VH-VL binders against q8ixk2r445to577. Designs and how they scored, part 366

Target 1, 133 residues: q8ixk2r445to577
Amino acid sequence: FFGMLQNKGLTDYCFDYNPPDENQIVGHQVILYLCHGMGQNQFFEYTSQKEIRYNTHQPEGCIAVEAGMDTLIMHLCEETAPENQKFILQEDGSLFHEQSKKCVQAARKESSDSFVPLLRDCTNSDHQKWFFK
Below, E stands for the ipSAE of ESMFold2; O stands for the ipSAE of OpenDDE; V2 stands for 0.75 times the mean of E and O plus 0.25 times the DockQ between their complexes.

## First folded at step 20 (VH-VL)

Design mm7 (framework fv_recaticimab; at its last look DockQ between E and O 0.87; V2 from the best seeds 0.79)
Fold by ESMFold2, look of step 20:
Structure mm7 (fold): chain C 133 residues (1-133), chain A 119 residues (1-119), chain B 112 residues (1-112)
Amino acid sequence: as target 1 above (133 residues)
Amino acid sequence: QVQLVQSGAEVKKPGASVKVSCKASGYTFTDYYMHWVRQAPGQGLEWMGYIKPTSGYTKYHQNFQDRVTMTRDTSISTAYMELSRLRSDDTAVYYCARSKHYGSGFDYWGQGTTVTVSS
Amino acid sequence: DIVMSQSPSSLSASVGDRVTITCKSSQSLLYSHNNKNYLAWYQQKPGKSPKLLIYWASTRESGVPDRFSGSGSGTDFTLTISSLQPEDFATYYCQQYWSYLTFGQGTKLEIK
């Protein structure tokens, strides 16, 4: 799959990645932003290696969750996908992080109006359902 | 065997455009980024930009952003680089070269295309 | 751009000599998560396209003679030719691929 990765429950919100500069794409958090399809911040590729790739940079970025954390952050893709970069996009739309055994959920960041994807215990919530468009 | 075969030498006048082709064979064209690198006579290597063949996404070095267009035709495994508004200091050998999405050295290069810009 | 600086700009050596070429990056090329340095070395002979010698700073490309070795980490890297052969006269370039691409200015190796 390739496109904007949208949330079912948080309507019209997409994965978005906007690093502060092109020479520092590693280590920043993936956010959710209103889907607009302009520029390159909202286009991701889901691969047969179970990666979610940010491919408007070279080397390409791959979404990861570091041990003990619940935030989705940008790492560099590697020849063989590391375990912390493996996600399963299931038929029901759930996005399962293999290493942590948790699902990606749209969440409000702290008390702000900002939204981010976070790992949470898997449920049937529409906020844990994702699709490409 | 992997090959990148480029179009032949070009002689151009200032103000013209040149379009160089790079035909790939021996591998799946869409699995690799295609880069363009030029080298003026007696000078070093200068990266110009790349194209991702699956999507057609391009990134150009700022020195060329106003004048370069990179395209590809996946049906014939061919990448193209067009440089417009040529001037004499664009005289160089132009190379195509491939890399992996996760970052890699350029393991295969085209043979180079000499572009001469003279008044 | 990440700036890559090579030294020396040129050198002259005899067959059998051990030769070293240095490359310095304006920022670290080391990725802590995989412990790899995103640096390559190329050889270019007159009238030919460049040839990949080394990637990941120290991994030799297939078919490259074992007299070529790469070392260093972070911002400082070295290409070493342990016993110079007549076919090794060429210009050598380092290249970062940490963020897009930048080449060093080149080092011309002349055989005496």
Scores: ipSAE 0.769, ipTM 0.902, lowest interface PAE 0.9, mean pLDDT 93
Fold by OpenDDE, look of step 20:
Structure mm7 (fold): chain C 133 residues (1-133), chain A 119 residues (1-119), chain B 112 residues (1-112)
Amino acid sequence: as target 1 above (133 residues)
Amino acid sequence: QVQLVQSGAEVKKPGASVKVSCKASGYTFTDYYMHWVRQAPGQGLEWMGYIKPTSGYTKYHQNFQDRVTMTRDTSISTAYMELSRLRSDDTAVYYCARSKHYGSGFDYWGQGTTVTVSS
Amino acid sequence: DIVMSQSPSSLSASVGDRVTITCKSSQSLLYSHNNKNYLAWYQQKPGKSPKLLIYWASTRESGVPDRFSGSGSGTDFTLTISSLQPEDFATYYCQQYWSYLTFGQGTKLEIK
C-alpha cells in the first residue's frame, strides 16, 4: 500500500511530513494535514516489513514511536526494521503499533488548530481508521 | 555474481541527448536503488540521482533535475539514464551503481560509459 | 547538500608507509538511534570504476585487505592504510549517504 494515508474519522486529513531541513529528516513529528496529493510530504508506503515509509528521501524514513512517547516520529529505515517501527494496518483500517500495543488515532494538537496522529488505546473509532488513497 | 553492464561509448553534439543503459544481473533488481554517478576527465565523482526500480520513483540532483531522466525496465533488469541538452561539460564517464534502501554505500558499479560531447 | 571535504587533495607516499586521509562533512552523519555513521570510502584506479572499501565509517567491505581501516564519527572521518602496498596507489573518495549522496573531491595517492 502506498500513497496518501488518510484518516476515516477526521475527514480529508492525511499523514503529512515536512521536515524543516531535507538534509535532516529524522527526529520530527509526523502530523496530519489536509489531503492535497501534491508534493511528496504526504506520500507514504506500508511495507511488507510492517513499516510506514516516508520514501521520498534517501535513505528512506520510517515512522517510529520512541519510548514513553505517543507521537509518531520520523526515523531512518534500517535493514531490519526495529520493533518501534512496526505497525499493522488491519483489515478494519486500524493502524496498530506492535510494541506499544496501541492504535494510531487522529487527534487535535493541544492549543493548536493542527492535528496529529497519536497512539491511543485501541477503539472502534473512525479516528483510528486509516486507508491509503 | 553481481554485475552491472553498461552500454557503450557515446559521441554526441551539443544540444543532443544521450541515453545510457545499465543491465543488472546476479541479484534481485528491485531490491536495490540504482544510482547514476558521473566523472568528468580528471575530476571527482558526481552523484546525479537514483531510481527505485520497484516503483520507478526517481530523485535527481538539482544540478541535473531539468535535464536528466532515469527509467528502468524491470522485465530485463535494466536501468536507463537519459541526459538531454548536452553541452561540452557533460563529457564524462557515467556510472551506474547500486545501493540498498537504507544506505550502505555503492557496493557494485557498472564499468562506466564514456560520453563525449563535442561540436 | 551535505558537503564532503577531503584532505589532502593529493599526497605522495612510499610502499610500507602509513597513510591517512581525512574527510569532513558539513553536518553530522551519525544516526543516534543505531549509532552508525552514514559514510563510505571508495578506491578508484585509473580507467576503473570506484570500489567500495568502507561503509558505516568503519566497516570493511568484503574482500578489502585489513590494512584499510575507517574511523571517525559525526563530522570527522579518516581512512587509514596501515602499510601502503603497490596496488594501493589510487584516488580515494569519501561519500555520505545520510541525505542523498555526495562525494568528497577525492584524494590522489601517488607513489613517491
Scores: ipSAE 0.762, ipTM 0.909, lowest interface PAE 0.7, mean pLDDT 95
ESMFold2 (binder alone), look of step 20: mean pLDDT 93; pTM 0.942

Design mm8 (framework fv_recaticimab; at its last look DockQ between E and O 0.89; V2 from the best seeds 0.82)
Fold by OpenDDE, look of step 20:
Structure mm8 (fold): chain C 133 residues (1-133), chain A 119 residues (1-119), chain B 112 residues (1-112)
Amino acid sequence: as target 1 above (133 residues)
Amino acid sequence: QVQLVQSGAEVKKPGASVKVSCKASGYTFTDYYMHWVRQAPGQGLEWMGYIKPTSGYTKYHQNFQDRVTMTRDTSISTAYMELSRLRSDDTAVYYCARTKHYGSGFDYWGQGTTVTVSS
Amino acid sequence: DIVMSQSPSSLSASVGDRVTITCKSSQSLLYSSNNKNYLAWYQQKPGKSPKLLIYWASTRESGVPDRFSGSGSGTDFTLTISSLQPEDFATYYCQQYWSYLTFGQGTKLEIK
């Protein structure tokens, strides 16, 4: 699966990654932004390795969840995907993080008008449903 | 065995375009990125960009962004690099080289294609 | 772009010599999560394509003689040839693949 990773509940919002330094793509938080389809910051891939790859960089970035965190942080992809980078995009649209056993939910960032994907207990909320477009 | 076989030498006039091919064999074409690197006579190696064969996504170095087009034909495991508006300083050997999505360098290279740009 | 700087640009040595080539990157190539350095070394002989020698800064590519070794971390890296053989006279390049690709300017190793 390629393209924009869009949330069902938070209409017209997509995974978005725009690191402040193009030569340092790791360590920053993935956010949600209005889907614009410009193919850079919102182009992701869900792979057979259960990774969500950021394809616009080499080497590719892979979304990870760091210990004790509920945010999605960009790491580098590895030959063998680490456990904290493994996600299952299920048929119902839920995006399940295997290690934490939580689901990715579109949420409002605290004290901000922006939105971010966060790990939350899995529910049937449309805010936890995602699809590639 | 892994092989990257490039098209033959090209001689072009300034302002023309050149399209170099790189046929891959001995491995799954879509499992690796294909990069292009050039080397002017007596000079070092210069990265031009890459293509992801599965999606066709490309990224070009800014020095070539407005002149280079990288494509691929997965049915024949072939990558292409087209450079337009050629000038004399584009004279170089052009290489294709593969790499994994996670890096680890270029383990296999094409034999190189000499492109000469002269009036 | 990440700038790769090699030193020296050229050097002369004899068969049997120990040779050291240095490469410096404008920023760290070390990934803290896997503790790997995204740095490779290549050998290129006249009229030939580059050949991968070392990747992850210190891992020798298959088929590469053990007289070649890579070391360093962060921004400073070294390629060492413990005992030069006649076939080792060539140009060597370091390359970062931390962010896209950038090569050092090369080091030409000539016979003294």
Scores: ipSAE 0.888, ipTM 0.941, lowest interface PAE 0.6, mean pLDDT 96
Fold by ESMFold2, look of step 20:
Structure mm8 (fold): chain C 133 residues (1-133), chain A 119 residues (1-119), chain B 112 residues (1-112)
Amino acid sequence: as target 1 above (133 residues)
Amino acid sequence: QVQLVQSGAEVKKPGASVKVSCKASGYTFTDYYMHWVRQAPGQGLEWMGYIKPTSGYTKYHQNFQDRVTMTRDTSISTAYMELSRLRSDDTAVYYCARTKHYGSGFDYWGQGTTVTVSS
Amino acid sequence: DIVMSQSPSSLSASVGDRVTITCKSSQSLLYSSNNKNYLAWYQQKPGKSPKLLIYWASTRESGVPDRFSGSGSGTDFTLTISSLQPEDFATYYCQQYWSYLTFGQGTKLEIK
């Protein structure tokens, strides 16, 4: 799959990544932003290797969650996907992080009007359902 | 056996355009990015940009952004680079070369296409 | 762009010599998460396309003789040719692939 990765429950919000330095794309948090389809900040690819790739940079970025963390951050993709970069997009729309055994949920960032994807215990909430558009 | 075969030499006048082809064989064309690199006589290697064959997405070095177009035809495993508004300092050998999405060295290069721009 | 600087720009050497070529980048090429340096070395003979020698700073490409070795990390890298052979007279380039791509300006290795 390729496109904007949208949340079902938080309508009209998409994965978004806009690193401050094009020569250092790693280590920043993925956010949720109003879907607009402009530029390259909201286009991701889900692959047969279970990666969510930021593919408007070379080398491509791959979304990861570090051990003990719940935030989605940008790493570089590798020849074989590291375990912390593996996500399963289920038929029901849930986005499951294999290593942590948790699901990606749209959440409000504390003390802010902004939203971010975070790992949470898996539920049937529409805030844990995602699709490409 | 991996092979990248480029179109033949071109002689152009200033202001014209040139389109170089690069036909891939011996591997799955869509598994690799295709890059273009040029080399002026007696000079070093200059990266021009790339195309991702699956999506057609391109990124050009800023020095070429307004004059270069990179395309591909996945049905014949061929990449193209077109450079417009040619000037004499565009005289160079133009290479195609492949790399993986995760970053890698250029393990295979085309044989090069000489483009000569003269009045 | 990440700037890549090679030293020397040219050198003369004899068959059997040990040769070193250095390459410096304007920022670190080391990715701490995988502990790899995103740097490659190429050999180019007159009239030919470049040939990959080394990737990940120190990994020899298949079919490259073991007299070629790469070392270094971060911003400083070295290509070493132990016991130079007649076929090794060429121009050598380093190249970063940490963010897009840039090449060093090249090092011409000539017979003395």
Scores: ipSAE 0.707, ipTM 0.890, lowest interface PAE 1.1, mean pLDDT 93
ESMFold2 (binder alone), look of step 20: mean pLDDT 92; pTM 0.935

Design mm9 (framework fv_recaticimab; at its last look DockQ between E and O 0.71; V2 from the best seeds 0.00; counts 0 for: pae E 4.5 > 2)
Fold by ESMFold2, look of step 20:
Formats: structure tokens, C-alpha cells, sequence
Structure mm9 (fold): chain C 133 residues (1-133), chain A 119 residues (1-119), chain B 112 residues (1-112)
């Protein structure tokens, strides 16, 4: 799968990556932003290695969650996908982070109008359901 | 065996366009980025840009952004590079080169296509 | 763009000599999370396409003779040919792939 990765519950919001320096894509947080389909900020691919790739850069970025954290951070993809970069996109739309055994949920930042994907205990919430558009 | 076969040499006048093809075989075309690199006579290698075959997404070096178009046809495993508004210093050998998804080097190169631009 | 400065631009050497070619990048090519340097070396003979020799700064590509070795980390990198053979006379390029791609200007290795 490739395209915009959209949330079912938070309607019209997509994974978005907007690093402050396009030549230094590592280490910044993935956000949710209004789906627009323009430029390169919202184009992702789900791979057979269970990676969520930011494919509009060379080398490719892969979404990771560091141990003990709940935020989705951009790392570089590797030949063998590291465990912290493995997500299972299930048939019901849930996006399961294998290492932490948690699901990706659309969430509002504390005291903010901004939205981000975060790891949370898995539920059947539409805010934990994702699909490519 | 992985092979990249490019179209033949071309002679063009200033102001024209050229479109070079690169046919891939021996691997799954959509698994790898395709890059284009040129080399003027007696000069070094100059990266021009790449295309991701699955989506058709392209990124061009700023020096070529206004003049280059890279495309592909996945049904025949072929990548294309078109350079417009040619001038004499576009005379070069143009290579296609394969790059893995993991950002390793260019492990396979086409044989090169000589483009000569002269009045 | 990350600038790649390669030296020397040319050199002459005899069969059996040890040669060293250096490459310096304008910023670090080391990715701390995997401890890899995003740098490659290529050989190009006249009239031929470039051939990948080394990637990750020090890993030899399959089929490359062991007389070729790469070393260095961060911003400073070296290609060494330990005992030149007649087939090694060529032009050598370094290339960063940390952020998109740039090549060094090349080093022409000629027979003395």
C-alpha cells in the first residue's frame, strides 16, 4: 500500500511528515494534518517488511517508536527492518506496533489544537483505524 | 542476471529535447529506485535525479529541475529521462543506475547513452 | 547539497604500488542509530559504466578483489589499493548517499 494514510475516526486527517530541514529527515515526530495530497509530506508506503516508509526521500525514512516512548519518530530504513520499525496493518484497519504491543491512535496534543499519532492500548476505536487513500 | 539496457546514441541541435530509455530485466523493476547520472566528456559524474517506479514519484537535482522529466512504464520495466531546451554543455553520456530501497550504492548501471548537442 | 571533496585529482603509480585516495564530505555521513557511514566508492574505466566497489564506507561489493579497502568515518574517508594490478588503472569516485546523492570530482589513476 502507498498513498495518504488516513484516520477513520479523525476524519480527513492523514499522516504527515514535515521536517524543519529536508536534508535532515531523521529524528522528528510524525504528525496528523488535514489530508491534501500535495507535495511530498503525506506520501507513505506500507511494505512487506511491515515498515511505514517515507519514500519521497533518499535514503528512505521509516517510522519508529523508541523503547518506552509513545511517539512516532522518523528513522532511516534498514535492510533488515529493526523491531521498533515494525507495524502490522490489520484487516480491521488497526495499526499494531509489534515491539510495544500497542496500537497507533489519533490523539490531540495536551492543551493544543494539534493532532499526532500516538501508541495506546489497543481498542476498537475508530481513532485507531487507518487506511490508505 | 540484472541488466539495464539503454536506448542508442542521439545527435540533437540546441533547443531540442532528448528522451533516453532504460529497460530493466533480471529483477522486479518496482522494488528499486532508478537514478539518472550524466558525464560530460572528460568530466566527472553528475547526479540528475531519481524516480520511484511504484508511484512515479520523482526528485530532481535543482540544476535540472526546470528541464528534466523522468517517467516509467512498469508494464515493460522501462524508465525514461527527458531533457529539454538542450545546449552544447548538455553533451554527455547519460546513465541509468539502480538503487536499493535501503540507500546502498548504485549496484547496476546501464551501458550509457551518448547525447551530442551541436549546431 | 553535501559537497564531496576528493583528492588527489590524478596520480601516477606503478604495478605493485600501494595507493590511497581520500574523500572529505562537508558534513558527517555517519548515522548514529545504525553506526553506518553513507558513502560509496566506484571505479570507472574509459568507455565503461562505473562499477560499485565499496558501500557503507568499508564494505566490499561482491566480486571486488580484497586489495580494495575503504576506511574512515564521519567526514573523512579513504580508498586504498594495496598492490596495484594492471586492471586497476581507472578513475575512482566517492559518493555520499546520506541526503540524496553527490559525487566527488574523481581521481584518475594512471600507469607510471
Amino acid sequence: as target 1 above (133 residues)
Amino acid sequence: QVQLVQSGAEVKKPGASVKVSCKASGYTFTDYYMHWVRQAPGQGLEWMGYIKPTSGYTKYHQNFQDRVTMTRDTSISTAYMELSRLRSDDTAVYYCARNKHYGSGFDYWGQGTTVTVSS
Amino acid sequence: DIVMSQSPSSLSASVGDRVTITCKSSQSLLYSSNNKNYLAWYQQKPGKSPKLLIYWASTRESGVPDRFSGSGSGTDFTLTISSLQPEDFATYYCQQYWSYLTFGQGTKLEIK
Scores: ipSAE 0.263, ipTM 0.757, lowest interface PAE 4.5, mean pLDDT 90
Fold by OpenDDE, look of step 20:
Structure mm9 (fold): chain C 133 residues (1-133), chain A 119 residues (1-119), chain B 112 residues (1-112)
Amino acid sequence: as target 1 above (133 residues)
Amino acid sequence: QVQLVQSGAEVKKPGASVKVSCKASGYTFTDYYMHWVRQAPGQGLEWMGYIKPTSGYTKYHQNFQDRVTMTRDTSISTAYMELSRLRSDDTAVYYCARNKHYGSGFDYWGQGTTVTVSS
Amino acid sequence: DIVMSQSPSSLSASVGDRVTITCKSSQSLLYSSNNKNYLAWYQQKPGKSPKLLIYWASTRESGVPDRFSGSGSGTDFTLTISSLQPEDFATYYCQQYWSYLTFGQGTKLEIK
């Protein structure tokens, strides 16, 4: 699966990554932004390795969850996917983070009008449903 | 064994286009990014861009973005690099190079294609 | 772009010599998560394609003699040839692959 990773509940919002420095793509938070279908910032791939790759960069980035965090941070992909980079995109659209045993939920960023994907307890909320478009 | 075999030397006039081919063998073509690097006479190596063979996604260095087009034909495991609006300073040896997994260097290179641009 | 700067641009040495080439990057090539440096070294002989020598800053490519070694971390890297052999006279390039690709300007190793 590849393309825009769009949220069902938060209509018309997609995974978005736009690092402030193109030469430093790691360490920044993945956000949600209106799906625009242009550019490289919203192009992701779910791989057989259970990675969510930001593969418009070399080396490729992979979304990870750092210890103690509930945010999605861009790391680099590795030959052996780290445990914190493994996700399961379920048939029902839920995006399950294996290590934390939580689901990715579209949420409003505190004190902001922006949105971000956050790890939350898994529910049947449409805000935890994702699909590639 | 892994091999990258490039097309032959080209002589072009300024303003023309050149298309270099790179046929891969000995490995699964779609499993590796293919990069293009050029080297002007007596100069260093200059990265031009890459193509992801599975998707055809390309990324070009900004110095070539408006003039270079990288493509591939997966059915024949061949990558192509086309450079348009050629000028004299495009005279160089052009290499295709296979990128190791996760970007850890170019482990196999084509033999190079000499492109000469002259009036 | 990440700028790679090699030193020296050229040097002369004799067979048996210990040779050191340095490469500096404009920003760190160290990935803290895996503690790897996204840096490679290449050898190129006249009329030939470059040959990968070292990747991850210190890992020798298969078939590369053990007299070649890479070291360094962050922004400063070194390629060392412990005992120069006749076939080692060539041009050497460092390359970063932390963000896309850039090469150093090269170091030409000539026979003294």
Scores: ipSAE 0.858, ipTM 0.931, lowest interface PAE 0.6, mean pLDDT 95
ESMFold2 (binder alone), look of step 20: mean pLDDT 92; pTM 0.939

Design nn1 (framework fv_axatilimab; at its last look DockQ between E and O 0.88; V2 from the best seeds 0.85)
Fold by ESMFold2, look of step 20:
Structure nn1 (fold): chain C 133 residues (1-133), chain A 120 residues (1-120), chain B 107 residues (1-107)
Amino acid sequence: as target 1 above (133 residues)
Amino acid sequence: EVTLKESGPALVKPTQTLTLTCTFSGFSLSYHGVGVGWIRQPPGKALEWLANIYWRDTKYYNPSLKNRLTISKDTSKNQVVLTMTNMDPVDTATYYCARIPYGDYYFDYWGQGTMVTVSS
Amino acid sequence: DIQMTQSPSSLSASVGDRVTITCLASQDISDFLAWYQQKPGKAPKLLIYEASNLESGVPSRFSGSGSGTDYTLTISSLQPEDFATYYCQQHDNRPLTFGGGTKVEIK
């Protein structure tokens, strides 16, 4: 799949990646932002290796979760997808992180009006459901 | 200041179609992330969700009423319209429109409500 | 569909009392729960969203807690203006569903 990765429970919100340094795309957090499709910040590819790739820029980034963390951050893609970069997009729309056994949820950042994808215990929440468009 | 106000007939005969208009100010459905929903409350009873519409025209309906409901918006007039067909005396209720923040499913600002009675 | 069961259906309390109202969901709703206050003849007013986030302008004597299927609204010191009916609403999944309400009456 390729396109904007949208949340079901937070209508018209998409994965978005906008690193502060255009020459350093690694190590920054993926956010949620209103879906607009402008520029390249909201286009991702879901690969046969179960990666979520940010490949509209070079070098290609792959979304990862570091051990013990719940935030989705950008790493460099590798020839064989590391365990921490594997996400299973299930038929029900849940986005399961294999290594942690947790699901990606649209979550409010602290008590702000901003949102980010975070790992949470898997539930049947619409806020844990995702689809490409 | 965010405000919403419902308008439409106070009395509807059984089998007729109800059309309600929500007119709002202090926000716009031409911009990001906001929606408007409709909720009803029969006298002395609990609240029941009817339908939502969001700024990009995404629509959700209560499936128990899906065949009877149509929601639409006119962004130039800051209005949302709900149509409910085949009205019955059990549909007698106060009907509210309310704002939905962030594309979510909860309601942060409500209109005053309009009472709709269905009787012959 | 997620069924929301509120208890008690009504209660009487004195000014200054601590009041607790319970909302039980038929499945895990991941803290996506809102609380509303409704006075007779008026529209509901949002108090709390996401189980514990206090809406702007709501007095700090209101608080929300809970997780999973069990949620609680607490009024730490009941005031005369808190005489109302309170509703919970899950905002976790469609269709959106409300609890049956808890009527709080002043003794």
Scores: ipSAE 0.775, ipTM 0.916, lowest interface PAE 1.0, mean pLDDT 92
Fold by OpenDDE, look of step 20:
Structure nn1 (fold): chain C 133 residues (1-133), chain A 120 residues (1-120), chain B 107 residues (1-107)
Amino acid sequence: as target 1 above (133 residues)
Amino acid sequence: EVTLKESGPALVKPTQTLTLTCTFSGFSLSYHGVGVGWIRQPPGKALEWLANIYWRDTKYYNPSLKNRLTISKDTSKNQVVLTMTNMDPVDTATYYCARIPYGDYYFDYWGQGTMVTVSS
Amino acid sequence: DIQMTQSPSSLSASVGDRVTITCLASQDISDFLAWYQQKPGKAPKLLIYEASNLESGVPSRFSGSGSGTDYTLTISSLQPEDFATYYCQQHDNRPLTFGGGTKVEIK
């Protein structure tokens, strides 16, 4: 699966990554932004290694969850996907992070009108449902 | 200042189609994440969500109304239109249009509502 | 569909009273809960969104709390203008659903 990773609940919002430096793509937080499909910022791939890959750059980036965090941070992809980069995109649309055993939820960034994907306890929330478009 | 105002017939006969127009100001459906929804309230009863439409023409409907609803927008006129087919006396209610922020599902500004009576 | 159950359906209170209204969801709605105030013959007014976020312009005597399936609207000190019907609404899943309402009346 590849393309825009869109949320079912938060209408017309997609995974978005826009690193400040095109030559240094890791270390920043993945956010949610209006789905536009323009450029590189919203193109992701779900791989057979259970990675969510940001592969518009070389080296390729993979979404990871750092220890103790609930945010999605871009790391470099590895030949063998590390545990903190493994996600299961389930049939019902839920995006499950294996290591934390939590689900990715579209959430409001604190005290703002912006949104981010965050790890939360898994529920039946539409905000935890995702699909590639 | 954000304002919304519903307009349409006050009386509809059973089986007829209701057409309501929401005219708004203070915002635009070209704005990012903005939507407009319709909610109705029978006299002395609770609120019921009907449909939402968003700036990119994404639409959602209450499935319980069995495809009786159609929502559309005219961004240039700052209008949203709701049609509801096969009206029945049970559909008698005050109909509200309301603004939705940020592609969300709650309503931060409401019109005054328009009472629609379905009667033969 | 997610059912929203409000309690009580009505209550009597005096100016200055602390008022608490509860909303119970049939499933975990992940804090996506809004509260509205409605006065007779008027449209609902948004008070709270996402369980605890106070809408701009709403007096600070209003507050929302809760998690999972159980949420509460609190009016710390009831004012004359607060006598109204209050509704909760889950904004987690479609179809959007409202509670049955709680009428706050003058004692």
Scores: ipSAE 0.910, ipTM 0.956, lowest interface PAE 0.5, mean pLDDT 95
ESMFold2 (binder alone), look of step 20: mean pLDDT 93; pTM 0.952

